# Ledger of designs, part 15: VHH binders against NACHT, LRR and PYD domains-containing protein 10 (NLRP10)

Target 1, 318 residues: NACHT, LRR and PYD domains-containing protein 10 (NLRP10), of Homo sapiens (Human) (q86w26r167to484)
Amino acid sequence: SLVVLQGSAGTGKTTLARKMVLDWATGTLYPGRFDYVFYVSCKEVVLLLESKLEQLLFWCCGDNQAPVTEILRQPERLLFILDGFDELQRPFEEKLKKRGLSPKESLLHLLIRRHTLPTCSLLITTRPLALRNLEPLLKQARHVHILGFSEEERARYFSSYFTDEKQADRAFDIVQKNDILYKACQVPGICWVVCSWLQGQMERGKVVLETPRNSTDIFMAYVSTFLPPDDDGGCSELSRHRVLRSLCSLAAEGIQHQRFLFEEAELRKHNLDGPRLAAFLSSNDYQLGLAIKKFYSFRHISFQDFFHAMSYLVKEDQ

## First folded at step 4 (VHH)

Design n11 (framework vhh_podentamig1)
Fold by ESMFold2-Fast, scan of step 4:
Structure n11 (fold): chain B 318 residues (1-318), chain A 120 residues (1-120)
Amino acid sequence: as target 1 above (318 residues)
Amino acid sequence: EVQLVESGGGLVQPGRSLTLSCAASGFTFSSYAYGWYRQAPGKQRELVAAIYSGSTLYADSVKGRFTISRDNAKNSIYLQMNSLRPEDTALYYCAAQRGTFYVWGSYDYWGQGTQVTVSS
């Protein structure tokens, strides 16, 4: 069977996909149905040494000695969760492939088209904008829509995000008094951005005074809170401008080349210090052959979209 | 382009009142948040009051004594200072932040300052 889980950016698709793996592993979800469940992050597929099923299985198991023959013995007892199809696909994919940028996506396309392992089960998560690229690959699929938080779910999220009840109450009160923020928090990923921003503001003794007009203002608030200060004290605003331009450049280059994972060397090329930018970039260590290599990605896909959009404005002004 | 010009400073006796004005030009006044900062000799610059779209913030040292206001039609920000004390003596700066979110010390534009001296 094949299920497409769709929702706008930040609606909890990845969280749900990961929870499904955990619930299966503990025997709560699909008991006795699958022998193996593989979580595949579409943005990480580019890190495979070879675009082969064996390499994908080694990657998913974290073990180069994974028993591929045994795993593939009963393909109908396998579930692949392909998380973030929109981070793999973009318009003009054929032109991208002709430029030789990534043939590794063809393995996932073969799985989706049911050419490879036709009896396995697939769960695919994606943003709606990528459906036009995904739908031609599908024969039959069930579609599930992930909706935003109800009012009760928003209140519950704030309570769970903050360990201190008084801090949670203060943050939620600020959001409730701002109709734009309150409505925006219907999107779980925006809830995370807003809660992270407010926690940072409260811990730094800052006060929220302005009413945001749109999602850009919400992201700008987060940026203003977490941009690192300049080492030369009095020039902090100039330093922030340079860091912002560099983040915009990184995001634009990433989108242009369908890259969502960045090497430390690439960050240095853009004059970015990854550890100082932990508020915007997350890092993971990956074992590639005999070496362990650190890669960075934007914490939320909306950050990459935001910085890419800002790169357009910055270059026009320049 | 964008300019902030403070006025209304001067020498005043303790317990008296003084009103500072900040005239803004070169941009859409209503799209900015504004703040008043002050810097006394030998001390760091500190926020006194901030205002945007109906919301205000005051430093603990001035709560109940100072009032910040704005006039969008006149492109001006005001700081009404009541019950002045010698400790209020400082150079007062007007600051503007582009956008809709206010963050401490994230102002895009600063005025040149206006001196307020409170002494007998």
Scores: ipSAE 0.000, ipTM 0.103, lowest interface PAE 21.7, mean pLDDT 73

Design n12 (framework vhh_podentamig1)
Fold by ESMFold2-Fast, scan of step 4:
Structure n12 (fold): chain B 318 residues (1-318), chain A 120 residues (1-120)
Amino acid sequence: as target 1 above (318 residues)
Amino acid sequence: EVQLVESGGGLVQPGRSLTLSCAASGSIFSYYAYGWYRQAPGKQRELVAAITSGDTLYADSVKGRFTISRDNAKNSIYLQMNSLRPEDTALYYCARPSRYFTYGLEYDYWGQGTQVTVSS
């Protein structure tokens, strides 16, 4: 089967794709259906467009000698998530075609056309503008539109998020008075971050004097609310910076190795066991055979991207 | 099925160097990331370094002093330890996960360890 997830920039397509990988890995999504799920960032693997399937599998596995024959034994038990199909379209490619020179057909295009691994499952994310290029490659596909939250859906989300009606009304009023913040809440994950931030502020008796101006400001406001300076638990400013550095390190490691799920050992390695981590990391217990194992993930997948970006700022701190 | 055998440990003076080797047997050597862990008496086991195909990770305590490498043709992982300190004294283990190291899975296969003692 083949599913296309479409939506404009910022609608949460990548977040949903990454969550599907996490949910599969933890046994929540499609249990027993797939032996391998490969997350392919079209932006990052563009150099593999002229490579063979073996190279793509090596890249996805992080190992130059991955068991290609073992993996390919049952192609119907493979899922490829091709994230950002619109990144495969380039002006140079079209100009090359116009000159009567045919560009080499990419491996990803062969997968989509079902010329390579015809029985595997595919999930493709793309912006609407690239659908015209994608549709000719498809035989049968289910299409899912990610439109983001409508104004009605944002209002409903705030009402559902807060148990206290007065808190819901106050939070929504703050958001409505800031056009940038209100538009940002069109993304469900950003809406969650904003609601969590405002709830934290209200529960701590803080007055919201200035509102965020962009997504970075929104994430920074969240961090400042749940990891404030002068911690009453004896945390100094240095302790606060150490926790931030550890979160950045965990996020960077996850991005580098395409990991979105972490074990207790990884948290211990990064010295992440403090009482405020519940604001940034969530945990679930999963039954693996006869054992129960705990896995951690960033509460919102965009936090991993944010902390990874912040890791450069922290390293460059004077 | 999977066997990991460490070698290269020993007694060494502070400031000196040692190279640890880990030999893996079987046709599954190159499928996974590998890690070097260490455990000193009375302390928890900690990750020192990890390696995939071209990617490396180091603990802050050893960054700049230790280098992890792999040789897929020889089915071996190496840990080059420079500027050794008394606090590096520990039993060093080679490890790999039972599945692809893609989602932070804990290491399941361990060698028996090789002792590194840094003292005069």
Scores: ipSAE 0.000, ipTM 0.117, lowest interface PAE 17.6, mean pLDDT 71

Design n13 (framework vhh_podentamig1)
Fold by ESMFold2-Fast, scan of step 4:
Structure n13 (fold): chain B 318 residues (1-318), chain A 120 residues (1-120)
Amino acid sequence: as target 1 above (318 residues)
Amino acid sequence: EVQLVESGGGLVQPGRSLTLSCAASGFTFSDYWYGWYRQAPGKQRELVAAISSGSTLYADSVKGRFTISRDNAKNSIYLQMNSLRPEDTALYYCAAHRTYYISGSPYDYWGQGTQVTVSS
C-alpha cells in the first residue's frame, strides 16, 4: 500500500513520520505487520555513494554487512517512509543538469513507481506544490491532508509542551486572549515557536504584559526567543538584526535552489558561524567518497520557511 | 567498541526527582537518535522518551513530568524525571538508533540498564 501525507511547511509531517517509526517500534502501530521500517530523509539521500537499493539498505542499517538478502526475503513486510519528497526535485550536486534527476534520486522514483520492491508499503510526505511531480509516479495512493491543529489539539499541545501545568495554563491563556497568536497556532511549527517564546519569557522572570498585535510584533517575539540580548549590553540590537538578515538570506537561497543542506562555506558567505547558531542550525558529518564533509541544516524545517517568509516582510517594511 | 553506560538510578520517595545520564562511546553520536526505555517486572519494555536532532517524543504516562535532552559535545543523553510515582518503578535503558531505523536489528545499541525504585 502507498499513502501520501501532504501539508504546508510546519504542519508536523516529519514529526508524524518519525512518531510512526517510534510507535511501530513500541508495538503500538501496525503490530506484527512489518519486519523492517526504514525512515529515509529525502534531503539526505543525495549523499549515498551509489544509486543502488543495497546501498540504501546499508545506509539505513549503518553497516555495509547488513543482511540484504534476509531483509528482502519478504518485501511485503517492509515499510519505507520517504520523508520530504519535495526535497528531491533539485539535486544538491551542482554538476547535475536541469531536466535530470541524480541517480540517487532516481532510486526513490523507482520505489515510488513500484518498479523496485512492488509489494512493499510506502509512506511519503510532501508539500502540496510537489504533488504535480509526485502524482505521475503514483499508480494508486491514499492521500491524507494535514490541515493544522484544531482548537482542542492546540490546547493539548500547550499542555504537552510545558512540564509545569501552571506555566502551560498561563501560556495558553495568553495565546487565547490574542486572536492573531491563537490563529497562528493552527500551524504546529508556529505553535512550537510560540510556546518556546512564552517559556523563555517565563523562565527569565519576565511578565508578558504586551502581546503581539500585528505581523511585525509576532516576528520580533519569535526572534527574541532565539536571539536574546547580550547580558553585557552594547550593540546587541544591531548584532541581532545582522544575524536575522543573514538567516533570512540563507533560508531564501535554500528555497530558491531547493537545497536544505549547506556547507560551511555557504554559512560563511552569509556571515554565519554555525557552531554559535546551534539554536537554529544543526550539523552532521557525511562521508562523500574519500572525503568527510560537514553539512548544516535548519534545526526545524519550519525555521527555513519562517525566515524565508520573514525576508519578504522585512523587504516590504523597508 | 560501542558502549552506552547509564547512571543516576536509585531508590527515591514519591514526588521527588531523579536525573538519569547515558554516556555513549564508539560511534558518531550525532548520527543517532536516542530513547529511554523502561521495563517493569512482568511487563514488556516500553519507550518513555525519545530525542533526535530536532524532535522529542514522550509516552502519555510521562508527558509533563519527564524531560529528555542531549549534549552532543559530551556524547550524553539525559532523562530528567520529576514528580515520580510508584508506577515509574522499573529498569531504565538507554538506546541508540540510526536515523534510518531498522527494527529487530543488531544495529540498535542498548545500555545495560539502571534500576529506578519509587517507594517510601
Scores: ipSAE 0.000, ipTM 0.130, lowest interface PAE 17.8, mean pLDDT 71

Design n14 (framework vhh_podentamig1)
Fold by ESMFold2-Fast, scan of step 4:
Structure n14 (fold): chain B 318 residues (1-318), chain A 119 residues (1-119)
Amino acid sequence: as target 1 above (318 residues)
Amino acid sequence: EVQLVESGGGLVQPGRSLTLSCAASGFTFSEYAYGWYRQAPGKQRELVAAITWGSTLYADSVKGRFTISRDNAKNSIYLQMNSLRPEDTALYYCAKSRVFTYYGESDYWGQGTQVTVSS
């Protein structure tokens, strides 16, 4: 069977997919149905040593000696979770010395088309915008649309986000009094952005007088909180504009070339300090053959989308 | 049914060694990956080391000091801890998983064994 889990950026598709893996492992979901469940981050597939099923299994198991033959003995007992089909990366420029499409993209396409392991089960998560690319690969799929947090889930999220109950109550009260902001928090990724922004405001002793009225305002409020002008002299606003412009440039380049993982060298090319931009970028170390290499990604795909959109509006001023 | 039992914890001086053992029962041992996690008071549970069908993963804080191993014939996992430091003091848990062990998700946990490093 093949299920497509679709929803807007930040609707908790990855969280739900990972919870399904945990629930399966504990025996509460699909008991006895699958021998192996493989979680595949589509943005990480480009890091595979070779675009072969064996390499994908080694990657998922964390072991180059994983028993591939035994794993593949009963393909009908395998579940692959392909997380973030819309984030499937194109190979890096230097690797385009091959003909046509990257072999890594071909492998996932063969799985989705049911040419490779036709009896295995697939769960694919994606943003709706990528359905045009996905649907030609599908023969028969069940579609599930994720709507995000219920009202009770939003309340619980605020309680869990803030360690201080007083701050949690204050933040939730502010959000509940603004219909636009409250509805926006139905999206878990937006809920995180809003909570982070409010926490930053409260920690700085600021009063929240005007609340955001749309997604752009929400992200601008977050940027203003975590990328404020430096307090050092009259150059602070110019420094902020340079960093913002660099983030927009990185996001635009990523979207244009369908890349979501960035090397340290690429951040330096854009004059960005990854560790100092932890509010916008996260990092992971990857073992690539004999080397350990650090890659950065936007904390939520919605940040990359936001900065990409802002790349058309950011104007160089003073 | 599924059971993981840790042993080998205790009190040790800084710089000394301890070996932790985990005995597994209730499933086919060779089909799974295993890991050691630890939790110090007031801290979150963190992955220390993991082992699959022959490959290992270590947290940066223990790299070069700890060694994880498995014995499929004895249905056991081991953690050899060398050059112990006071900050290694924690409850150590054994876990099994079928999924990518890097993310630290586990379907079963043992009861834990206390390791205290103190002069």
Scores: ipSAE 0.000, ipTM 0.122, lowest interface PAE 17.8, mean pLDDT 73

Design n15 (framework vhh_7ocj_1)
Fold by ESMFold2-Fast, scan of step 4:
Structure n15 (fold): chain B 318 residues (1-318), chain A 120 residues (1-120)
Amino acid sequence: as target 1 above (318 residues)
Amino acid sequence: QVQLVESGGGLVQAGGSLRLSCAASGFTFSDYAMGWYRQAPGKQRELVAAISSGGSTRYGDFVKGRFTISRGNAKNTVYLQMNSLSVEDTAVYYCAAEGRYYIWSGSDYWGQGTQVTVSS
């Protein structure tokens, strides 16, 4: 089957797609339905060494020894998640098309048109504007729209997020009095960030005197709550800046390599350890063949983008 | 190096007025929201009044119409004008500063407090 998940920028469709991969891997989504689920970032297409299905599978498995013949034995038990179909229209890819270097895009088009692996399942995420390019490739697809929260849905989200009714009412009151915060909470992921920030402030006995004025301020407020500067000692400031720099480095590497899962060894390489990281990273155990391996991911996909952007601002000499 | 110094507290008769001042040093005052809190013996510390870096104000319901918060960025000082004082306003009043989140080094700073006593 083929499902198209569409929504405007920031509506959480990439977060939902990645969560589906994680939930499948942990056995909570589609139990017994698929043997393999492949997450394909459309931006990766031009980085593949060869424009063949086999190379795509090697890329997705992270192993050139992956048993392609075994994987393809039952194509109806395969799910491909093609994340960000609109990314195929970026200027870099247009440049490659003009030079006749688009066989990798042709492979994705063959999958979508059901010419390659016609019985496999596909989930495609895209912005609505790119539907004009996608729709001619589709034969039979279910369309799912990810919409932003209405004003009523934002109120309900705050009520469900907080277990204490008085905290929920106070948090929502703070947000309603700030037009920028209120509008930003139309995005479900931003709504979670804002609620988490306000809950952290209230649980620490703090009163919110200064409110965010833009999207960067919202993420900075979250960071300041869960990684606060200590008043005593320059060592605590250095520790805070070190953790922030390490998170930015991890996020940048993840963006560069189109990765949302990180191994424990990779966190250690970036000097990321300790209970403070729980606010920014989550972990889970995955069974890969005969091995059980722990992977980490940013608690929200927007954190990876935010820390990557902040990497430009934390370029200090030391 | 951050310091908040309160002044203007003291003893006053019910129905009287007091003006509290808080002089700030060690940070860029104009970038911070400023607030006044109070704590009476055996009670929780509560917000009395707050003023944002942009001048927007917020008051506790029990002081609306009686108290006025203001700031003088040129003097790095925040003020609390207290009118129509009642015995229930007796408490230690604390000055607080909350930084802009995008400064990254901002934290909640507190003064040592100043005693306000209202007699019947």
Scores: ipSAE 0.000, ipTM 0.363, lowest interface PAE 11.8, mean pLDDT 75

Design n16 (framework vhh_7ocj_1)
Fold by ESMFold2-Fast, scan of step 4:
Structure n16 (fold): chain B 318 residues (1-318), chain A 121 residues (1-121)
Amino acid sequence: as target 1 above (318 residues)
Amino acid sequence: QVQLVESGGGLVQAGGSLRLSCAASGSIFSEYAMGWYRQAPGKQRELVAAITWGGSTRYGDFVKGRFTISRGNAKNTVYLQMNSLSVEDTAVYYCATSRDLYVYGSEYDYWGQGTQVTVSS
């Protein structure tokens, strides 16, 4: 009844988790096994109105009138998908030592420890680095590893990404000749970053002579492609230096305060807006009471890590 | 807008070492790429070493692990440590910077005046 799905950042764990909910809803996955399947994004658990199981169910159902009593009548017919355990706002081990966990995060720990709804089924997705924090909570779990794209799957991804067949062939040829890039493309999220960078280079008519040799180089190439230097000396709030400093500040604040979601108002304070942000940040609308509120997150979790690392290199007085 | 000043060049005997320094001033930002090029009489200017904002480095094949590029704490300084020098390393060494984050070629935007390195047999 408890399965842990492990994989490095960008290996498609979230896509797989969401696909499972859809396939269940259409009757193709676990037919007749579960009455309800709840998808819980661990990074979004802070958005719950209250730290109670009832509120979690209302949130998952999108309806404050959801029949909680009926739903909980047969807990063995419930499946909870806890997506991104590694993305919980507060690291379990570190916070236990000094401040403890938030009530909202404690709710998820009670589910995992089998103290709440002990007969329900759980699917937990996580990066391997967070397994040390998860293992003490587990009674008994089956582990499944997501290894990312096979060599054949990488070839298919490149063919599907590019609308022009000749661009697809050229991009894949470049990647195949670089062992580091080829292996990095095992990770679907990195595969997307690499394809986006190559597409940008090709659209600008550039010949790719020097290719990235490590993860930092891959992100540097991507940033260089989508944030080109300013021609007018960079006095604008939209200058590349200011945009980079703002992205680094946002990433650092997120890491320091253990946040992965940012309000639109926070981006506006940094003058972050417009088409340049689409390359680095994605947005989702959340219904909070009577209001629909937009939250932003980095398109890939590795971007937040990258910009946080770069925050020590970018300072206003340099 | 950007000024680059090289120092540390001079005369050295084969097998010796030199450390070149480059200080950048003006409208220079930490995200700019920096590098060293050299030009010997009658030859094309060639890449010696380059370093990006993220700390990644590139070297010309002819320096064969003998040279090391590094950035200073302020990120607007770059150094080239040259070990096991040979007569063939004799050239004018130029410091360069690019507004692009990821570049290792002739796309450098600003160049210093150069510093002479002469290796005697």
Scores: ipSAE 0.336, ipTM 0.713, lowest interface PAE 3.5, mean pLDDT 77

Design n17 (framework vhh_7ocj_1)
Fold by ESMFold2-Fast, scan of step 4:
Structure n17 (fold): chain B 318 residues (1-318), chain A 120 residues (1-120)
Amino acid sequence: as target 1 above (318 residues)
Amino acid sequence: QVQLVESGGGLVQAGGSLRLSCAASGFTFSYYDMGWYRQAPGKQRELVAAIYSGGDTRYGDFVKGRFTISRGNAKNTVYLQMNSLSVEDTAVYYCARPGTFYRYSDYDYWGQGTQVTVSS
């Protein structure tokens, strides 16, 4: 079978996919149905040295001695979770030359088209914007739309996020009184952004006098909280503009060239310190042949979209 | 049974030299790529140098021009010649037969590590 989980950025698709792997491994999901469940992050597929099923299996298992022959003995007992089809990227030609890599998208396309392992089960997560690219690859598929949090789930999220009951109540009250924020918090990733912003304001002893009016305002509030100027005569405000400009440039380059993973050297080119920007960027170390490379990605794809949209405005401020 | 055993580490003065050796057993050494990695206190493990089965080499940015990796297929041994050592080279050095396409934490085989300490 083939199931497509679709939903906007931050609706918990990746969390759900990862939970499914854990629940299967502990015997609580699909007991006796699958011998192997493989989690495939679509943005990482470009890092495979060769576009071969064997290499994909080694990658997923973290073991180049994984018993490929045994694994493939009963393909109908395999589940592949292809997480983030909308983040499936094309490598730049110079990167292919440097690493000896071929494009890796064709392997996933063969799996989705059912040309490779036609009896295996597939679970694909994607944002709706990529459906036009995905639909031509699909045969019969079940579509499931992830809508996000119910009203009760939003209330529970705020209570779980804040350990202090008074802070939780205050934050939720602020959100409930703003219809735009309340509806935006149907998206779990937006709930996290909103709660992080409000917690930052409360920890700084600030009174929330003005609330965001739209998603752009929400992200701007987050940026303001986690990339503030220092009290040093305005010099840090100039530095803040440099960092914002650099983040916008990185995001624009990523969207322009369909890239979602950035090498540490690319961050250094923009004078960006990845670990210092943990509020916006996450990192992982990857084995590429004989090289270990650190790659960065925006914490949520929505941050990449946001900074790209802001790139024009930041250029005007220079 | 794959085994990698490092030797040659120790204390050395800044500007000095050390040669590390890694004795490999349990596989056909000449068919495999080999590498040296290091981990300093509070830092991530990083690639120092790698040598392909065909003899080509790669180096980390911080050691290029100072370190040389080589291999003796007849002796099943990989070497790291470290010249012009600085305090920043102080780390535990690990011999590895690296896995392909694995995350950093999933390297195929590691030696036990050998301490290199460079004093000022």
Scores: ipSAE 0.000, ipTM 0.094, lowest interface PAE 20.4, mean pLDDT 74

Design n18 (framework vhh_7ubx_2)
Fold by ESMFold2-Fast, scan of step 4:
Structure n18 (fold): chain B 318 residues (1-318), chain A 120 residues (1-120)
Amino acid sequence: as target 1 above (318 residues)
Amino acid sequence: QVQLVESGGGLVQPGGSLRLSCAASGFTFSYYAMTWVRQAPGKGPEWIATITSGGSTMRDDSTKGRFTISRDNAKNTLYLQMTSLKPEDTALYYCAKDRTYFVYGSLDYRGPGTQVTVSS
């Protein structure tokens, strides 16, 4: 089967796609139906070395020893989640034209057209604008429109995010008591940020005393939880303010040049330690020819937007 | 530096139990999905189980009834409880960090592994 999930920017189609993987992993969604679920970020597909199915599977698994033959033995037990089809169209075509690269998009097009692995299941997320490019590739698909989380969907998200029922109830109670925060959680991406923040607070044994009142406050609460103030005032480690400025600079550079993946060397130029900033940045290794390179991206696309906006508010010490 | 160090392997009799540990450092352990993988001599790697940052688990059907994955975020430690061990469970067991907290399919780091041998 093939399902297209469409929604405007910020409606949380990525969060919903991730929730589907989580629900599948917990046995709530499609129990016993799939042996493998592959999450494909369309913004990252530009890094694929070649337009081959085997290469895509190695990329998804992060392992060139992935048992491709065994995985492909029962294609009907595979689910591919193609996240952000609109990202494939945005800067990708210009990069291919300028570098004379083989059309890496053709593999995903073959998969969508059902020419490759015709019995597998596909979930595609996209903004409505890109539907005109997607529709010609589809033979039969179920379409779902994402308008944002209903009240019941918000409750369900919190319960699925937290394994501990008491933590889930506590977090949801905090959110429900704040009308502004509760309404903000209609945006699934905000639900993820809020749940991550509250989980971090609870796991660090901290009491939630003041709740955020807008999206900026929500992101600032997350930053404050996972990048605490530099109380020693020393220079033996990067200060909190320096790290914040560096994240803002990285985000601004990415937006200016339409990049969402950053090499280790680029992080180093901004004085960022990727592994130490795991709360904000995620990484993956990609094989580019004979070399394996680590690329970083912001864990949530809204972080890149948030840090870019913050770049106008952060001032240098004189 | 991201580091994953497995321990708890060894020689066990068929039908026995063993608890593997994976000590994580150099990243915020609680935000990432963690996975156990094994590789027997002459065979490819075999996925065993994944646990998300929130504690939800997915397990391979062939070992699901005998193996339990768990985590202690306060100790930055991942566990694999193995029961009713069989000779075919003999393999190098390693833990791996997923690049994200919800998704299986992209492992960005793995440890050196701990050897489990089931014989007698």
Scores: ipSAE 0.000, ipTM 0.165, lowest interface PAE 13.8, mean pLDDT 70

